# VH-VL binders against q86iv5, part 17

Target 1, 237 residues: q86iv5
Amino acid sequence: LDSCSICVDFVGNSLNDLLNIILNSGVIGTCGDLCSAVPGGQIVDTVCDLLCDYVGVDEFIKLISDVDPDPIYICEKISVCKTNDNAAASLDLVQINPQNGTVGGTFTLSIAYTVTNTIATGQLAFNIIDPTGNAFGDAVLLVQQSPEQYTQQFQFQATPSEQESFPNGLYTVQALVCEGSCGSPHPNTYTLANGTTTFTISGADSSSMSGAGSFSGSSQSTQTGAASGSGSGFALF

## First folded at step 19 (VH-VL)

Design z5
Fold by ESMFold2, last read:
Structure z5 (fold): chain C 237 residues (1-237), chain A 122 residues (1-122), chain B 110 residues (1-110)
Amino acid sequence: as target 1 above (237 residues)
Amino acid sequence: QVQLQQSGPRLVRPSQTLSLTCAISGDSVSSTSAAWSWIRQSPSRGLEWLGRTYYRSKWYNDYADSVKSRITVNPDTSRNQFTLQLNSVTPEDTALYYCAREGYKYGAFDYWGQGTLVTVSS
Amino acid sequence: QSALTQPASVSGSPGQSITISCTGTSSDVGYYKYVSWYQQHPDKAPKVLLYYVTNRPSGVSSRFSGSKSGNTASLTISGLQAEDQADYHCSSYTRSYTFVFGGGTKLTVL
């Protein structure tokens, strides 16, 4: 497991806690003072200390306190993740199966893409917009994706939850390949390709969701080429 | 030595605004190592944190959910003080009100004002 | 209702040890280490005894100690003295940028 992926995972999972600690404490003189307050156990504290010490506590706090903090961008500024302003890719296929399904059913999104200039640190992402305009999605972190052809699958079960009820109707799928975080305003960020498809959900499922629920099961991802997976919080982009 | 001195009315009518002031000596309201809170105490609810103001490159406020729609806590850097404004009060807002300093680093209230008993009644 | 649960009262004899519990949730006591304890004598403002679960301000006796496990923090007072008779409050910082307090515990020294 590479340093870039470790950094993006840590920042993505700990960003809100880091900000909360920074604001409540006021004065943080060492990385140890900051990182020992982060919940998640010894591994989380160790990764925090390593990344914070690498740039120094003052710069680390500045990056976390940005107006639009972004895990990939933060890890690029720390210099643990590389950038390529000339990254290039195209989408060859965006396909969802089944195109007509039911609540509770399993859907597989298949994306084929060709990298023509290395993606240094970026995302392969999808966004699904339900009939009411509510969106959800996921992403896979792409690290040093060399020029070649790739296939990636995402799978989800349409299980109703508090965040997404999966109403009957037409769904729009948007797929993106990006250098940097898809949709981010930060430097070194580019949407390299995008594509869309649609599917429908019809029929009723009698499953009950009374007290708070959640979207069951994260998207599963697989590649036929080089691969790595990481959630990105891409839901509303 | 840090000292907090409270002032303000002790009787407020229902639906009016409760306003209290906390004057700071021995520290600055704009200190980047402190935060400035209002806390009230009643027999039915005990101590209840209401909200705070603090400076971390800009001014921030945080408010308890129970009063968020009615509360404002403001700094006054020229007078080195901070204020509580609680709108639309009811008899349930009757309490002993404290201002307090949250000390740097570890989030504790290390200095407290003398307390102001505020009664809300017609 | 108080967000954190404390026993309403505890008692002990001079020289004994007592422990006061403070139970919250995974979003406050169980999440960060920002737990503090306050002593309040009648007609006085609260005074901080412990912060960051275990740290004592200068001038606070080493008879006061703290701990935390899961969602529960504890204040232990060793070698009870008559002057320890007071109300004791716990507080926790939350994931939501707020503070919560316990309902308070009245300690009676018998």
Scores: ipSAE 0.548, ipTM 0.827, lowest interface PAE 2.0, mean pLDDT 87
Fold by ESMFold2, fold request of step 21:
Structure z5 (fold): chain C 237 residues (1-237), chain A 122 residues (1-122), chain B 110 residues (1-110)
Amino acid sequence: as target 1 above (237 residues)
Amino acid sequence: QVQLQQSGPRLVRPSQTLSLTCAISGDSVSSTSAAWSWIRQSPSRGLEWLGRTYYRSKWYNDYADSVKSRITVNPDTSRNQFTLQLNSVTPEDTALYYCAREGYKYGAFDYWGQGTLVTVSS
Amino acid sequence: QSALTQPASVSGSPGQSITISCTGTSSDVGYYKYVSWYQQHPDKAPKVLLYYVTNRPSGVSSRFSGSKSGNTASLTISGLQAEDQADYHCSSYTRSYTFVFGGGTKLTVL
């Protein structure tokens, strides 16, 4: 487990809490004052203190309080995550199975991609756009992804919820490989490749409104190795 | 020493707007280390935090979900005070209203106004 | 109903210790350490006794102590005195940038 991944995971999980603490407390003079208030136990407090002390409390607060805070960007500004403005990749496969399914059914999204210049800190991300234009998706973190071929799978269950009803019709899947956070306006951020596919939902399930799709990631190389990472939940469209 | 002095009417008719003012001495409404809240107390609900205003490089407001659609809390920097406006009141809004300062870095109400009993009745 | 649950009343004899509970959720009492306690005598504004779960402001007796475990905070008053007869309120800051209060506890000194 590397320092970049630890930073992105910490910031992604604690960003709202850090902002809440900063706004509620007003003037914060030390990293200890800020970080001791963050829930999650001693390990979380220690990671917070290390990152905050590395850049200083004033700079750390400035990064957290930015108008468009972004965990990957924050960790790049802290210099715990590297950037590569020349990162390059292509999408080899974007496939959804089944292509014709039902509400309540399980769909598997398979993405294969080739890195041709190292992705220093980036994402493999997807959006699914329903027939009405509503979108949902997920992403996994990519850290120091060397030139190689990679495969990733995601699963979701089309269970209706307040956030997504899964209406009958045509769905569009968008997949992206990015240096930096996909869709972010921040410097050192690039969409390296994109691809699309479609699927349909027909029929109905009388499932409750409480159901929502779950995302499970799995990495598999077509030839060698495997990619791994953690989703951030950023909106992609 | 910080002091909070409340003013405003004690009787309000149903469907009208309740308006209260809290004057601050010994501190500034724009203090970056404080926040300024309205809290009410009734026998049926006890103490109920309603909302606040505070300055952190810009002005912020936070409101309790129970009143969010009807409440406004405004600072007045020229008079060093802050106000409560509560629209569309009903008899359930009858309460003893307090203004309070949140002045500890760990969040607590260290100074309270004297309280204003507001009755909502025809 | 109050967002935080307190017993409606507690009683104790002079010299005894009593404890008042305050139960919330994982989004308030169980989340941050921003829990505070207030004492209120009849016809008076509340007065802060504790903040940040355990901290006492200057001038508050060390007979007042606080703790928190999970979603429940506790105020303990040791060496109970007649002047401690009052209402006691707990409060918590929330994940949603708001405060919530308990329903209050009437302490009777027997």
Scores: ipSAE 0.520, ipTM 0.808, lowest interface PAE 2.1, mean pLDDT 87
Fold by ESMFold2, last read:
Structure z5 (fold): chain C 237 residues (1-237), chain A 122 residues (1-122), chain B 110 residues (1-110)
Amino acid sequence: as target 1 above (237 residues)
Amino acid sequence: QVQLQQSGPRLVRPSQTLSLTCAISGDSVSSTSAAWSWIRQSPSRGLEWLGRTYYRSKWYNDYADSVKSRITVNPDTSRNQFTLQLNSVTPEDTALYYCAREGYKYGAFDYWGQGTLVTVSS
Amino acid sequence: QSALTQPASVSGSPGQSITISCTGTSSDVGYYKYVSWYQQHPDKAPKVLLYYVTNRPSGVSSRFSGSKSGNTASLTISGLQAEDQADYHCSSYTRSYTFVFGGGTKLTVL
């Protein structure tokens, strides 16, 4: 992993902890005082120290404490991630398989995009909008994506949880490729292209099917509802 | 040297509001390196942190989940003090109440008030 | 019922070492290093013995030491003395911007 990816991963995983530590402590005089408090082991502490020492503890705290903190934006302001205000790309394919599936089934989202001017630091992101308007999604970090064609696949299992019950019906997939964080109001951020596709979920419904049983999923979210790859977690935009 | 002096009534009826005041000397309630907490102690629950107020470019509050719906902690910069308001008290709120300063490092309560025993009964 | 678990009592003779445990969760003791210990004599307010797991404030004897492993913090008192007879409380800062305390441990010096 490159320094930009390491920074975005660290800030994304540690932002709440950094804020908590900063607010609880008040005055923090050195990067060591701040970073030794961050959980996650020696590698996390080392990354924290390197990033903090690179800009100085006062500037690091200022960036973390900003009103609308965004890991990509923070890492751009630290200067370990670069920006390109002239980044350009198009979406060539947004495809989901199967187009007709069932609750509990596995879906594969395939996205192809062409970069025509380098994406310095950005995202390939998707949202999936269920029949009731509820949305979930994920994103992958793009670093120094030179002009050429790229492909990416995401998988998810339609396992019901507190955040998404996966009702029967039509789902809309929205994909975006961005410089900066998709949907962010911060400087150096652009939506470069977007695309959509749809799929359906259907299955036995005990309330409407003669002789069908009645089943309900758990309300507990599981790791099977998380996106694959380095982009674990949910992105909404 | 920092000193915390508590005041307030020692008997409160059920459903009333418990109100306590902590006066600060040797430090400022608006110190950016401190936070100001209320902690209570009872035989059945031991020490229980209730909430705090502190200044970090603006005023913040944090409250324990067990009392979050009923508690308010407010600073008073003109009198250099902070207050506890606990609404809708029950006999289970009977306890020895402390105010405490959280020092600017590492989440420790380095100065404590003398304690106020508050009894909630009819 | 306290959020952190401590033994209700421990005892020891002068000169012995004793250890008091404080067990929490991965959201408090097991998360940050913001664990502190307090000594409380009868009819007195608590006084901080240790903060940040191992750090002693000025004036606290080096006989008091602390450690943490996983979700459990420990206070060790070496060279036990009569003046050590008191209640001992642990505290932890949490991921939720709050503090939690243990139920307390009564130390009896025999």
Scores: ipSAE 0.501, ipTM 0.806, lowest interface PAE 2.3, mean pLDDT 87
Fold by ESMFold2, fold request of step 21:
Parts: sequence; C-alpha cells; structure tokens
Structure z5 (fold): chain C 237 residues (1-237), chain A 122 residues (1-122), chain B 110 residues (1-110)
Amino acid sequence: as target 1 above (237 residues)
Amino acid sequence: QVQLQQSGPRLVRPSQTLSLTCAISGDSVSSTSAAWSWIRQSPSRGLEWLGRTYYRSKWYNDYADSVKSRITVNPDTSRNQFTLQLNSVTPEDTALYYCAREGYKYGAFDYWGQGTLVTVSS
Amino acid sequence: QSALTQPASVSGSPGQSITISCTGTSSDVGYYKYVSWYQQHPDKAPKVLLYYVTNRPSGVSSRFSGSKSGNTASLTISGLQAEDQADYHCSSYTRSYTFVFGGGTKLTVL
C-alpha cells in the first residue's frame, strides 16, 4: 500500500518489542542493532532500518520510549504520515442491525460519515460496551481521506468467549472519527465527530465452547477515494 | 572490576519478610547500561529469576509472575546497592539467593554475588 | 518445574563433543534472540558462557558454541576437558520483560 500505512502497521505491531529491546539493552548505538532484534523476518527488519535511519537511531529510540507512544504520532514525527490540523468530518449514521438480537446472531455495524476537510492520517474507531461494562472494539486507519461521504461496515457474530460472553441486556456502541489516533493526547490529534447507538441481546447463554467474535471491515465511497478497511487497532477507550 | 557483595539474615520465620542486600563495586546501580536482578537456586527448581530494578531515564521494575504479588526490588543510590524484599515467605522459599548484573546489551548475567543460603523455618 | 526444559544429565569423554538442549516456547526461546548459557561448578556462582545465542564473552573458550532453531537452543562443547565437568543452565528473555531459566544439566566428563 503506501508508506504511511506501512509505517503505522510496523510500529503498531512492533511497539512492544521495540520498547522491550530498548529497555533491556540500555544502550543501542545503531539502527541495525535495534532492528535486527525485532522478530518478524527480513521485511520487518528492512522497514525498521529504513524508518530508524531516516530520523537517526537516537531520535527513533526517543519516539518509541515516549511516556505514551502512539503509532500514528510516531509516523507523523518521522514525516512518513502527514497531518492536517484543519481536518473536519461529521458522523451521518451509526446503526447496528439487528437492534434486538440473540446470542450467536450476526450483527452489522454501519457507520456513515462525511469528510469536509481532508483527514491526513486518522482513525475511524468504535467501542461496544456490554451490560456489565466490558468493552470491545476496533479501529481502521484513514490515510489522506478526501472530502466525500463514506460508509464503513463491520460485522461480528455474538459467539460467547473468554473475552466477551455476550450477556443479556443493553449494549452501547460508540463511534469516533479522528485526525490522529482517537483518544491520544499527542499534538495534531483531534476528535472530529462522535456518535452513539444501542442494541439489545436476549437469550444469552452463559456457557461457551468457542473463541471471541471477529470483525471484518469495508469502506465505500460515493465518489473518488474509496478505501478498503481492516481492523488493526488496540483497545483505545 | 565489577563485584557484587551480598548481606542479610540467613534464617527467616514463615510468614515474615525475607530481606537481602547487594552492594555494588566497580559500577553504579543507576548505570543506564545495566540492570540488577535477584535469582534463587534450589534443588527442586534449579535457577529461578525473581525480579530486577534498573534505570532508563526513570526507575523500572520487572518481576516473575510466580512471586509478583510478594516481591519488591529497590535501588539505593546513596549506598550503591539494591535490595530484595520477599513477603509472606514459606519453607518453599528456602533457597540459595544470588544477586546479578545484566551487563550485556543482549540480556545476560555477567556478574553474580557470592550467594546467600536463606532457610525459612520455625 | 522450570520454564525451559533441559536434559537432567549428559556425559562424554575427554576430546569428544557434546550438545545440551534447551527447549522453551514461542514467547521466550522461540521469540527473541536473548538466549544465554551459564556454567556452574560446585559451590560456585554461575558464570556466563554465551549470550545472544552465539556470542562468547571475553575469556570464554571457542570450544563453547551455541545455536537456536525454533523453540530450542543448543550449547555445544567441543574437545571436552576435565574442567568442563559442571552444571549448565540456559536462560531466555521473554516477551513479558522477564527472564526464565532451564532446570539445569549436569555434565560428567568420563
């Protein structure tokens, strides 16, 4: 794809390992010393070397070691991802179907949003809060998203697991569209719009023999600039 | 050359706190290129890493899951030493305790104390 | 009971080569390259032989070599000498900012 997406994906997947290597070593003199220790094969090592060499090993370590490291912010500071402090968007629709479902059922979350000033590097994020307060969700990276109306759909099956049992009751869906990483305190970060909706589950089964629900995403544009969405986020809320 | 000298009581009663001290010569406990660990050895478990303290712009601690709820490792920069406190000990905590320096950038214990045999019994 | 699995004992004659295995998981031996080996003589503290799988500290004989494949690391001692009779321990750094050790291997030089 593009260099910004590659950077965010690398940093997002390797941030814990990079920090672990930096803290355990104490002194790292070259990008090669740091990047060769990162697991994931030669492509991962090459991306690491390129990003690290671009800013220098000392600056790269500083960015990784920040009190609240953030993959989008790091890639913005490296100048591989652009920022727009005037980014603007609105949420047109946050809809979950069915609004009343059952355990094991398939739910489709549909989010429509309008970008009115380009989102340079940002996120579309959602969080689903079950009746007990337990939350799960995902985020999709938005890169150079031009002014236009967009739709994004996520699906999940309400299959009970260790992480989420899908109890009976009222669920709250929160959706955010952001420049930068949603919820981040870093510069060039803005919550552009937010919205909520709810749904209910009845007939939940407290026992389970299968793993956590999964998500799939797609994005659609009514004009130019449609992008394919996929989940790669951390729990952000 | 770096030397680690251990001190502390060798007999501790059950339910009490085991406390050991490791004095450092030839290096600083606040060295940004080192970390300071406690490791114990028993016939039944062999070597067991317990935890560490180290300075990387601020002080950090990491602890083994097996003892995380009971252990504290603290630096003492004024005396150039670090300590182990292990709470609520049982006879299973009877072991030969070592302090060690992690001094290689790729994670190895290059200097060890002389060892302190600690017995937990009534 | 140890996090890493080593054979309890191994033996060899002077001049032979022997290999000691150390098997962990994809979260330790199989993840990073932070695997180290220690020699321990009776009533002595352990002494580091290898770090970063293959690297020898200054003063350690080139007869000691290491390798790793998958979740298993290996220490090879070539040209066995009487002084090599000792206990050998492997260690790995983990994804969780911790260290784990093997159960130890007693080497007997026949």
Scores: ipSAE 0.501, ipTM 0.802, lowest interface PAE 2.3, mean pLDDT 87

